VH-VL binders against q0atu2. Designs and how they scored, part 35

Target 1, 119 residues: q0atu2
Amino acid sequence: MLDKKARIRTSREYRNVFEKGKRLSGRFLIIYYVENALDNNRFGFITNKKIGMAVIRNRIKRQLRAIVREYQGQVKNKHDIVLVARAGIGKSSFEGMEKDYIAIMKKAGLFARNANKID
Short names: E, the ipSAE of ESMFold2; O, the ipSAE of OpenDDE; V2, 0.75 times the mean of E and O plus 0.25 times the DockQ between their complexes.

## First folded at step 1 (VH-VL)

Design r4c (framework fv_recibokibart)
Fold by ESMFold2-Fast, scan of step 1:
Structure r4c (fold): chain C 119 residues (1-119), chain A 121 residues (1-121), chain B 108 residues (1-108)
Amino acid sequence: as target 1 above (119 residues)
Amino acid sequence: QVQLVQSGAEVKKPGASVKVSCKASGYTFTEYYMHWAKQAPGQGLEWIGEINPDSGDTNYAQKFQGRVTMTRDTSISTAYMELSRLRSDDTAVYYCARGGEFSDSPAFDIWGQGTLVTVSS
Amino acid sequence: QIVLTQSPGTLSLSPGERATLSCRASQSVSYSYLHWYQQKPGQAPRLWIYGASSRATGIPDRFSGSGSGTDFTLTISRLEPEDFATYYCQQYESSPWTFGQGTKLEIK
């Protein structure tokens, strides 16, 4: 569901988000985000070995991508956003990750749809 | 000790495909981009592309787009570069190199020893 | 794509002399994303200078890098025999990542 246009693909683009972006930490997620010069949002996902074995990391990546896809229409346009999974995320439910994602995106002012568009 | 160890030399006929491997050790494989570069005999270095070993996302130089495929296997910390429809000007040493997604220096700081690919009829 | 042009293509000098190698970019490159590599025949390249001016671990202080924007320089203050090699600059500013064509430093 996330097409190539909606993904951060290059090492330089990830580096740009980490160097110039803002950082917010949730319970299970950290986001780094920066405004881009494009007509769309791009997302990146990082699940390092501190989370657990490959089967756990792959499950987390799939679930995070699914959450991002579900809410992509609500995200304020023209941003590059990198989601970094925290070590404790392996013990979370899908619902727990979804709740954390919504909370952190709202705190960042990145949700643009429904009541109160956040410019 | 941080190392990248590549597979051995290959001799191929025009039109064939070659797949070169690059095994990483001494660091967390998924935290650094892996790059591939080409060096034809007596020539300079040419960047082919990169792969994010965590996501599997790739970015290729336009010259190689459509002929190169980069993949990885995180269970054995190994990156692969496959080049298809080989022609004589693909004869070169191919290098893998570690780049930085999370490093303090986004330079190619660790290099494989190189793999000689010879394309001849 | 950003084209890196190195000059001279070949530099013939003797041990003890100063070497100055140039790298010019077709577009502006942040100095933090301009790197230099040394390569000897039959060997893989080695990171030599990163971020225009920072020496990689173990690189002698006779090597220095400088520059910003489109013009970058690698200087060797007093050549030793082991310094004769090919040097490549590389940019990480814009994809595709590109290398210069190299400057071959050879014994006169």
Scores: ipSAE 0.151, ipTM 0.723, lowest interface PAE 4.7, mean pLDDT 88
Fold by OpenDDE, second read of step 2:
Structure r4c (fold): chain C 119 residues (1-119), chain A 121 residues (1-121), chain B 108 residues (1-108)
Amino acid sequence: as target 1 above (119 residues)
Amino acid sequence: QVQLVQSGAEVKKPGASVKVSCKASGYTFTEYYMHWAKQAPGQGLEWIGEINPDSGDTNYAQKFQGRVTMTRDTSISTAYMELSRLRSDDTAVYYCARGGEFSDSPAFDIWGQGTLVTVSS
Amino acid sequence: QIVLTQSPGTLSLSPGERATLSCRASQSVSYSYLHWYQQKPGQAPRLWIYGASSRATGIPDRFSGSGSGTDFTLTISRLEPEDFATYYCQQYESSPWTFGQGTKLEIK
């Protein structure tokens, strides 16, 4: 599972990302990202009722965490990144989510140059 | 005490249909996916499908597509699995299982006691 | 679909011995989505290990799970009589959710 130190956990931490970070929208995801003063990346996840019922939101959140975890080692370090799920994500496949994540992260320039799993 | 209680054993003829029930208690029924699994005698577990009890949305394994129908009655926290056009190889114990949440590790954390369905001419 | 292959099919050991069960996936499975279940004859399966290495509630610490990618292992450090059962791995990575064919741990 995603390490606790790799997670944005507090409202204060989320607020900092929203206030100071950059925003980029993908098909299923919106990311907010900002540099942090740590030696690691932290990820946050937000779902809302537009996605669907609670059971769906929870599922999406799990899937996003899985995606983030899979590519975590390829993301440039020292970033706080919040993933906000868009309404359409509820009907997307896992592969679709993954593809969108990769695309948006590339667009944001957040993948390291040595990344090799992001075709 | 979270538990799933399934309906009793069934004996059916080939070509018939069977509908197994799974009553949930001890938790919010609509908050968790309900899964169904098949276990033929002496064999392993096979995932049949899942249902979102809140929306009623279902996903079935391809093997069971066209023959399985999963439904639910939220008023009584009960999930149903109906299997039609039964054949001998449908003889198995069928389980319902809750898709439990463990942080970011969903798993089948609660299982029904199983329902034996015997298909015999 | 992701195919999980367990080995060995049957493992015959004596109480007190160490048991090592393998689960190999046809493709990579995220760490959090590989689980193990224990099943005894006439009983429903029971969640045993979740997220590859986390013991479910009430599971003794002689059980441990490890692995990543395509190779996962369930280890029982010192077998107790009650540990003899069939163990299934299962992936929750991508639909359809699939189980391994199981490893039957029996008394030698």
Scores: ipSAE 0.020, ipTM 0.678, lowest interface PAE 5.1, mean pLDDT 91

Design r4d (framework fv_recibokibart)
Fold by ESMFold2-Fast, scan of step 1:
Structure r4d (fold): chain C 119 residues (1-119), chain A 121 residues (1-121), chain B 108 residues (1-108)
Amino acid sequence: as target 1 above (119 residues)
Amino acid sequence: QVQLVQSGAEVKKPGASVKVSCKASGYTFTEYYMHWAKQAPGQGLEWIGEINPDSGDTNYAQKFQGRVTMTRDTSISTAYMELSRLRSDDTAVYYCARTVETSYDTQFDYWGQGTLVTVSS
Amino acid sequence: QIVLTQSPGTLSLSPGERATLSCRASQSVSYSYLHWYQQKPGQAPRLWIYGASSRATGIPDRFSGSGSGTDFTLTISRLEPEDFATYYCQQYESSPWTFGQGTKLEIK
């Protein structure tokens, strides 16, 4: 579970990330990200109804939060990052989602070099 | 303002069916999941199931599977729960409730006033 | 399914006292998916605390929630007469969504 400080809470803040941020697509995930004026990273999670019912969407949100939590120390500070689940994510494995997250964060340059080298 | 208004109390005989309605107002009906919960007299809350008002997809608790049917009518922003083959232990207040489904918000933020269903012979 | 066990089942106290209500989960629940509801006789439940520790709109600051993993607590620092009600915890971690059996807070 993520600290309250590490979560994007308001609709306004989500909109800011979507409108001003950069976008990168992975296989199961799209990330939108923008540098913030805070001392910490904040994460948001979006699952749309096309992924499936609330039970599937909430499972996906829980799994994504767990992945983000595990790797939060490796993310470059001062970013607002929104993860948007793609329609196919409901059929992916947890490991598949985790691999996709790591790949897209590295491609975005959001993983610090030192953190990326820690086994 | 957000409001959920349920249909009035029902008295049914064992073996009958009951259909409870929940009319939503003050928000876009198709953007929030609708849930139903049961509360037997003097007891706690029990989740029955949910419906996606946009797609019509449903998910029911195993205990109610085969006896409950949830539907909706988007033209009048109304959700329905029908419970069939009623038994005495179905006597309860039934609530509809809306789920906030933002990134992390999953709480039942608005509830209907409840509908008392009494099953007696 | 995740079972939520609330304790005590009934808590008898006087106005002015501190109340501590426990909710224990059979497996880990992310704090953002643990919520508390207040219910008075004859009324629908009302959202009280969401995401383990955030007060819903209009809820007095004498109410606080805390906890993580499997152990969650609702605390009322100084009871007012209007606080006597039944409180339910609820999880949205995994389906089926479940509620605790409730803690009835009653006047001693």
Scores: ipSAE 0.006, ipTM 0.571, lowest interface PAE 11.2, mean pLDDT 85
Fold by OpenDDE, second read of step 2:
Parts: sequence; structure tokens; C-alpha cells
Structure r4d (fold): chain C 119 residues (1-119), chain A 121 residues (1-121), chain B 108 residues (1-108)
Amino acid sequence: as target 1 above (119 residues)
Amino acid sequence: QVQLVQSGAEVKKPGASVKVSCKASGYTFTEYYMHWAKQAPGQGLEWIGEINPDSGDTNYAQKFQGRVTMTRDTSISTAYMELSRLRSDDTAVYYCARTVETSYDTQFDYWGQGTLVTVSS
Amino acid sequence: QIVLTQSPGTLSLSPGERATLSCRASQSVSYSYLHWYQQKPGQAPRLWIYGASSRATGIPDRFSGSGSGTDFTLTISRLEPEDFATYYCQQYESSPWTFGQGTKLEIK
């Protein structure tokens, strides 16, 4: 699990990202991202009922957190990033999600240039 | 070669609905987002919304929320845009457009030929 | 929403001349999310420049894009007859995706 300080936790924090952040759509994910004034990145995760039952939604969140954790050290600092799971993500494999995450994060320019796991 | 072929021109009365189709070929339909844009006569382009053909997930511009419905039939690689409660200012050429799936997949790399929808009493 | 304002509205030039088209954004747009399209009467738009400075496939090198932040430019070094059209800039930075109102490049 992501460290508490690495998580977006409040509605205000989410709202800030949605209102001030940039939006980028991937195949399975939409990311909203904005610079923060902290020394660390924070991640938020949004799933809705269109993805499926609560069990599925929780699974997706768990998988996304795992992916984010895996690449956390390679993401540029000082960003709030919200991952919104799209409806089709429930049919995707973990690898598919990971691939989409990497692709969209790269597109957003959120990976450090010296990142090793994204090549 | 990638092609997007749209349905023919439509003439509708105010209050009616119109459904425009966009048949894709030359690529894997489900791997690229499909977008729709509006261009009123002599005017610029206006983004209506997008659909993920794989999941069916959609995002619409606020201006069209509640009146537009985007769907797709993956079996025939066809995207649809339905606009309801038509009014005169809906008269426009409507385009479907694909976004390329690369590091720069935010551009519309292929467009349909457009469908003229005329709304008049 | 991000408003893109293009200038001039109409640009009248002759073949062989240099054309400079401006696109100003109401807020900062990452160059990766700023694109240009060409449209001729009766035709669909066609991707022309993507990522502010990258020419789409088949686009001649007399076309170039530049800019960052809120100011972007499309330049045609030496106009050819086929270049006379309307050019639109477009941003994909934030929803809703928006287009400029277009610059009509017409023959003088």
C-alpha cells in the first residue's frame, strides 16, 4: 500500500486536482495531474459503478495502487496525480493496465528522464 | 489505409433526434478513441465528446451533456453519435475523428468526411 | 475552458511569401497538446502539425510549428498555391478540447 503521505485523501485535494490539473486520457485510465507544493507526489484513485461491482472496483484500485507503487520512484516530484479508472479497465489484465499507465504517464511527461523501469 | 466513413446528410425538425454513424476501417477499431466535432456553417470546430470503442466509456463536452449519446458497435467497427432535442443552431457538419495512439495520441489524425445535419422548421 | 485565439482572422498573401499564423491560449498549454489542422472548403480537417512543432506525415518541410506556454506559431516559409486554406490550432491539455477560430489564408 502507498504511504499515507503519498495519497490524495480529501475531497478538497481531489477537487483541486480536477479543477487545476491537466487531463490526459489513456485506454483504461484518465489521469489528472497538477504540481503540488509538497516534497512528495500524491496519488488518488477513482472508480465508479460503471466499472463493476464493489469487489471489482476494489480489485482495480488495488491493482492500480500496485502499479503506481511500482513506478513511484520514477515519477517526477511534486505532483498530485489522480487516476480515474475507465469502464473497460475491468476487462484488462494487470499487464494491460500497467502498459496503459506507463504510456499515459510518459505522454504526460511525468516520468523522470532517468527512469529505468519504463523503457 | 485508415478510413472513417460517415453516414449521409440529414434533415431534421426542431425537437427531433439525429444519429450519425462513422464506420472505421484499416485499423483496429477498439484501440483508438473516437471523437466527434461540430462545425457550424462558416464557423470553426467544436469538440463534442469522445468514446473508447473498447469499453464504451464516453466523455462529453458540458455544452452537449444531456443531449448527446455516443455509442459504438465493435462488430462492424462503427461509432455513432446521437444528438437529441435538435434546434436550429445544431445545424452543422459533424465529424468523427480518431486520435492516434502514440506518445502524442491527443491529435486527431484521421477524420471522417463529415455529415451535414440541417435543422429547420 | 482553454480558449484559443488565432490571429489574424484572415491572412492575404501571394505564393512565395512567408506566412506566420498565431495561436494564443487563455492559459498555458503543454506543447505536446497543441496541434494544427488544415482545412479546405468542403473537406474535413487534416492533421498538419502535432505537438506544436512536429509535422504530420506527408507535410512538407516549408511548414513549421513553434511556441510554448500560451503563444504558438505556425509558419510557412514559402507559400505554395495548395497552402491556401484555413488553419486551426487545437489543444488537448484539458477538457473540453478546444479549437481556435481559425486563420483563413487566402491568396492576395
Scores: ipSAE 0.000, ipTM 0.615, lowest interface PAE 12.0, mean pLDDT 90

Design r4e (framework fv_recibokibart)
Fold by OpenDDE, second read of step 2:
Structure r4e (fold): chain C 119 residues (1-119), chain A 121 residues (1-121), chain B 108 residues (1-108)
Amino acid sequence: as target 1 above (119 residues)
Amino acid sequence: QVQLVQSGAEVKKPGASVKVSCKASGYTFTEYYMHWAKQAPGQGLEWIGEINPDSGDTNYAQKFQGRVTMTRDTSISTAYMELSRLRSDDTAVYYCARDIGSEPFTGMDVWGQGTLVTVSS
Amino acid sequence: QIVLTQSPGTLSLSPGERATLSCRASQSVSYSYLHWYQQKPGQAPRLWIYGASSRATGIPDRFSGSGSGTDFTLTISRLEPEDFATYYCQQYESSPWTFGQGTKLEIK
């Protein structure tokens, strides 16, 4: 699991990212990202009913967390990043989700230059 | 103002069916999942299931599978829960409650006033 | 299913005191999926804390939620008379949704 310090936990923190951050849309994900004043990155996750029933939303949430954890060490530091799951993600594979995450994070320039786990 | 108004108390015999209604107002009915919960007298809350008012898709707790049917009428923003083959331990207050709809901002943020269903021979 | 165990079953305190309510999960629950409800006799439950630590609209700041993994806590810093009620935790980590059995906070 993601460390507590690596998670966006409060509505205020989410609002800050939405209001001050940049937005970038992928196929299955929308990311909002903004620099923070911390020594670590924080991630937030948002799903909605368009994804599907609660079981699906929970699965997607777990999958996104797994993806974020996998690549966490390769993300540029000092960012708050919120992942918003798009409706189509409910029908995507884990691999598809992962590819979309990588693609959108690359486009956002959020991966470190020395990242070595990125295809 | 957001509000869920449920139908009135019911008294049923064992083996009968009961259908409780939950009328939503003050918000877009199809944008929130509708949940149903059971609370036996003096007991805690028990989740029965949920329905997507937009698609009609449902998800029931295994305990109620085969006996519960959740439906909705979007034209009147009303959700229904039907429980069949009633038995005495079905006696409880039944609540409808809407889901906020977006994680992590989830939870049942609006509840109906509850409907007492009494099953007695 | 995930079982939530609340403790204590009954908590007897006086106004002005600090209340600590525990909710333990049989398996890990993401903080986003742990919520608290307040219920008073004859009334429907009311969302109180969502996402483990976020106060619902209109909830006073004397209430706070914390925790992660399998251990969650609802704290009332200074009890007010209106705070005496039954509190339920609830998880949405996996289906089915499940509630704790509740902690009844009563006046000593």
Scores: ipSAE 0.079, ipTM 0.757, lowest interface PAE 2.4, mean pLDDT 92
Fold by ESMFold2-Fast, scan of step 1:
Structure r4e (fold): chain C 119 residues (1-119), chain A 121 residues (1-121), chain B 108 residues (1-108)
Amino acid sequence: as target 1 above (119 residues)
Amino acid sequence: QVQLVQSGAEVKKPGASVKVSCKASGYTFTEYYMHWAKQAPGQGLEWIGEINPDSGDTNYAQKFQGRVTMTRDTSISTAYMELSRLRSDDTAVYYCARDIGSEPFTGMDVWGQGTLVTVSS
Amino acid sequence: QIVLTQSPGTLSLSPGERATLSCRASQSVSYSYLHWYQQKPGQAPRLWIYGASSRATGIPDRFSGSGSGTDFTLTISRLEPEDFATYYCQQYESSPWTFGQGTKLEIK
């Protein structure tokens, strides 16, 4: 799991990212991102109810947190980033979500020049 | 600018139906649930139901089940609430409100100005 | 259905005093899913405190929210004239989403 200080926890923080941040869409994910005034990155996760039942949404959130954790060392510091799952994500594989995440983060310029998995 | 603009006040006779509109702007309409709430004169807020603007799926409070219908038109980013078989105790201000969509902190962050519906003979 | 009971129904106080507003749920509600709204006569409700304890943008720091499980509290440390309004708690723990009946804060 991500450390609590690396999570966006309040609706105010989520709204700040949505209102002031930049948006980039992938196949299964949309990211909203903005620079913060902290020492670290923070991540938020949104699974719209249109994705499916709570069990599916909880699985997706767990998998997205795992992906973010694996690549957290490659993300440029001092950003608040919200991942929004698109309707089709429930039918994707873990590998498909991971590929989409990497592609979006690279396109946004949020990955370091030589981005690699921590493992 | 995120904004919800509702249709104007309505006066209806008992037994009639009323349809209130809520036009959204400044955000992606299909990505946030829309709620409807009732407030009778001098009373508190009462949740009526919600609609998923992408799928059209709805959830209604049991008290309104069978009399309320929520719909939307994605081409004009507008949500609708229709209440049928109107009674005098349906006299109220009706609000639409956007669900933040930020789980776990789902809340109603943007509200329409309200629509007064008066049911009288 | 989770029932939210607010107490007192009406709270009469003077400016400068401390206000404590209670919201009790019939079932446990995760703190993330309890919100407070302020409403003044003739106006739409405004999101005031979200996730039990987080102030919405522009809300003065004299307002604080606390609680967990079934017992939640909204506290105003030193009442200002503009704070006299009706306050509603609301839960998102389980459908149907419900509001408390409201606490009307009025000048004594």
Scores: ipSAE 0.013, ipTM 0.536, lowest interface PAE 8.6, mean pLDDT 84

Design r4f (framework fv_recibokibart; at its last look DockQ between E and O 0.49; V2 from the best seeds 0.00; counts 0 for: pae E 10.0 > 2)
Fold by ESMFold2-Fast, scan of step 1:
Structure r4f (fold): chain C 119 residues (1-119), chain A 121 residues (1-121), chain B 108 residues (1-108)
Amino acid sequence: as target 1 above (119 residues)
Amino acid sequence: QVQLVQSGAEVKKPGASVKVSCKASGYTFTEYYMHWAKQAPGQGLEWIGEINPDSGDTNYAQKFQGRVTMTRDTSISTAYMELSRLRSDDTAVYYCARSLPEGYDSGFDYWGQGTLVTVSS
Amino acid sequence: QIVLTQSPGTLSLSPGERATLSCRASQSVSYSYLHWYQQKPGQAPRLWIYGASSRATGIPDRFSGSGSGTDFTLTISRLEPEDFATYYCQQYESSPWTFGQGTKLEIK
C-alpha cells in the first residue's frame, strides 16, 4: 500500500498534473507527470470503465499500486505522476504491466541515477 | 493544430446504408479514442459509439447495436462509421469527436464539422 | 444508463445578466467525468468546461462550473452577446456516455 502522503487524492491535484504535466504512452499505460513543490513523490491511478467491470478495474488498480510501491525508491523525487490504464491492460499479466511501467518511467527520465542502467 | 475533417452530405433511401469518414490530423491518431454522435434536426446530442484506433476495439450504444459498424485505417488516420438499414429518423448531422481513453478531466476536445445524412423516399 | 436532466430547457436573459444552468444526474457522477459543451446553430459542439469546473483553452473567466455527485451547475457571471447558445452537459462515468437535452440561452 502506498503511504497517504505519496498519493494524489483530490481532483484539483489530478487536474494540475493533466494540465501542466508531460504525457507519455506505453503499451498498457499512459503517464502524466510534473515536478511538484514537495519533498516527496505522489502517485495517482486512473482505471477507466472501458477496461472492464469493477472487479477487473480494482485488480488492475491494486496491481499498479504494488508495482509503483516496489519501484518508488528509484523514482526521482519531487514529482506528481498519474498512471492511466489503457483499455488493453485487462489482458496483460502482472509482469507485462511491470515491464511497461519500467520502460515508460525510464523513457520519461524519471528513474534516479542510482538505478542500474545499461548504455 | 488538431483537425477532424468529415466527408460530405449524403442523401439515402430508406433501407440503404451510409458510411461517413473522419480524417484526423495534427496528433498521433492511435493515442485518442474516436467517438460518433448523432444530432437530429432541432434535437440534442446522442452518443452512438466509440473506437480505439490502436486496437480497433469498438463499443456501441445499445440503441444502435446491430446497425452501426465503426472501423479505422491507421495508414491514413481516418475513422469510419457505417449505419445500415436507414430509417427516416436517422436523418441527422453525425459528428466525430476525439477523447482521451480515460475521460478523466478531459472531454471530447475536438470535433469534426459534422456530416448531414438525409433519409427520404 | 445515466440520464442527465438540464434545467431550464430555455433561459431567456439580456446581456449583462447572470446565467445559471443546471445539470442533474440520475446517478452519482464523479465530477472529473462531467463536462460541458457550447453549441451555436450550424456549428459543431465545442468543449467548454471539463471535469465540472476547469475552463477549456480560450474560455473567458466569466464562465465557471461547479458541483459533485448528482448536481452540477454552469454559471455565466455577466452575459456577453456571443454567449447566447445551447449548452450541453455530458457524463463519461459509465457507458453509454450520455448528454443532457441542452439548455438554450436566448436573448430576451
Scores: ipSAE 0.008, ipTM 0.579, lowest interface PAE 9.0, mean pLDDT 86
Fold by OpenDDE, second read of step 2:
Structure r4f (fold): chain C 119 residues (1-119), chain A 121 residues (1-121), chain B 108 residues (1-108)
Amino acid sequence: as target 1 above (119 residues)
Amino acid sequence: QVQLVQSGAEVKKPGASVKVSCKASGYTFTEYYMHWAKQAPGQGLEWIGEINPDSGDTNYAQKFQGRVTMTRDTSISTAYMELSRLRSDDTAVYYCARSLPEGYDSGFDYWGQGTLVTVSS
Amino acid sequence: QIVLTQSPGTLSLSPGERATLSCRASQSVSYSYLHWYQQKPGQAPRLWIYGASSRATGIPDRFSGSGSGTDFTLTISRLEPEDFATYYCQQYESSPWTFGQGTKLEIK
């Protein structure tokens, strides 16, 4: 699991990202991102109920957290990033989710220039 | 600051339609779902439905299916709820309220001031 | 649909006392989709607790939310005069979104 310090946890934090941040849409994910004044990145996760039952939503959430954790060291620092799962994500594989995450994060310019494992 | 400002009170006859507006300000309108709730006099809250202002997709409670239509005008950050074939038990205060997508860990964090709709012959 | 049943319907207490409000769901609700609102006469509801246990902005720490599964609780450790109002729980686990019928907290 992601460190508590690396998680967006309050509605106020979510509001800040939505109100002040930028938005990009991928195939399975929508990301909202904004710079923060911290020494670390924070990630938030929102699952769409259209994805399926709670068990499915929880699985997707775990998968997204795993993906974020895997690549967190390669993301530019001082950002709050919210991942919103789109309805189609329920039918995607883990690899598909990962690919979409990488693609959208690249498009957002959120990976470090010398980042590896994102090819 | 975030504000939801609703249109004024309405008085309608049975069988008529009413359209209530909710103008949002202080935030990006399309980033939050807009919900509508009904509260009859002296009664509790009842969820009517929701709209995704970005896509226009709606989801209504079954009780209101066929009589309620939710729309939005993104150019003026305004959501609308139209209720048709009005009857006396539609008399209530109607609220708009925003939430994060799907209401995850957020709830309805901002509400309009409410609009009284009175249906009487 | 998921039915939320709040108890008691009316709670009569005095300032300084502890208040315990219950919200029971007809089926399991993720804590992320269980919220509480406060409403005073003539006013719109106000978000009070979100995600079952998180206080909304500006909410005093005398308020706390707890619970999981089908049983949720809103607790006020020491009532203040301004706390007397009607409290509603709400769920977003599945459509339709539903509210509890409310608990009216009134002055004894």
Scores: ipSAE 0.207, ipTM 0.781, lowest interface PAE 2.3, mean pLDDT 92
Fold by ESMFold2, look of step 4:
Structure r4f (fold): chain C 119 residues (1-119), chain A 121 residues (1-121), chain B 108 residues (1-108)
Amino acid sequence: as target 1 above (119 residues)
Amino acid sequence: QVQLVQSGAEVKKPGASVKVSCKASGYTFTEYYMHWAKQAPGQGLEWIGEINPDSGDTNYAQKFQGRVTMTRDTSISTAYMELSRLRSDDTAVYYCARSLPEGYDSGFDYWGQGTLVTVSS
Amino acid sequence: QIVLTQSPGTLSLSPGERATLSCRASQSVSYSYLHWYQQKPGQAPRLWIYGASSRATGIPDRFSGSGSGTDFTLTISRLEPEDFATYYCQQYESSPWTFGQGTKLEIK
């Protein structure tokens, strides 16, 4: 449920992140990220068919969007960030995905200075 | 600077096996799937299969199941395709190509130069 | 599996003309999973258009892709001599990741 302006929508926007951005892998997620020329962050979500059937992929997307929404105010601005669900994520809990997201965002240096305030 | 460099041309007799290598450089080898495709003389492209270099998991087209084995050695960033029980219609150029894992909207963005395998008596 | 049928098989045109290449899928393909490649004799294929409509790095803007569902097209607005090659579409919707049989674009 992210605002329209906080979403990566077009193929061109996604390709820019993949072509020019940095990659960092977590247990359940892969993050691609690059600075943008906007005043805000944009987020994209990918659940390839290799992960499972549509119902599983849609559930995972909803859970990831909820996680991103929860922490979006703590993310350094001016980044396009694509979250790619890894194989095996369907067996993870919401808490497991959330923990992984926090870890990889910290490792990427994408949380603002006050990032240790997040559990 | 991404490169995929394949091993040289091979000439084989029917019934033999061939193992083609594809050495990757300029990127993190384990973060992209490696694919193999066949192009017989004067023909189009045919997908053979893929390997996830991180896990070693493979997925083969039905036509090649039972005759193809894809492997990799992550220490030297190299993928391999072995095709056994060769026959004359296996004569083709074989390509390696990479794609993003679970990737959206990216295709096979880099290809090896191709390896000609000729099967003749 | 998803079969991609390209038409025409061969397209004979002159430099300066407009080319339209068709790729029809046997099942619906999300546009994000349909890709086009150019191949010249003796060379490996090169990614040309990805996600149905996005040009790969360095591809001239005379190339455009479009389509959704089962019908996709590659259009070249004004052919240059270097554009004469074989073009393949590919789907990444459902394994096996199939290619079309190709359209050979040749000088008339």
Scores: ipSAE 0.006, ipTM 0.597, lowest interface PAE 10.0, mean pLDDT 87
ESMFold2 (binder alone), look of step 4: mean pLDDT 93; pTM 0.949
OpenDDE, look of step 4: ipSAE 0.018; ipTM 0.687

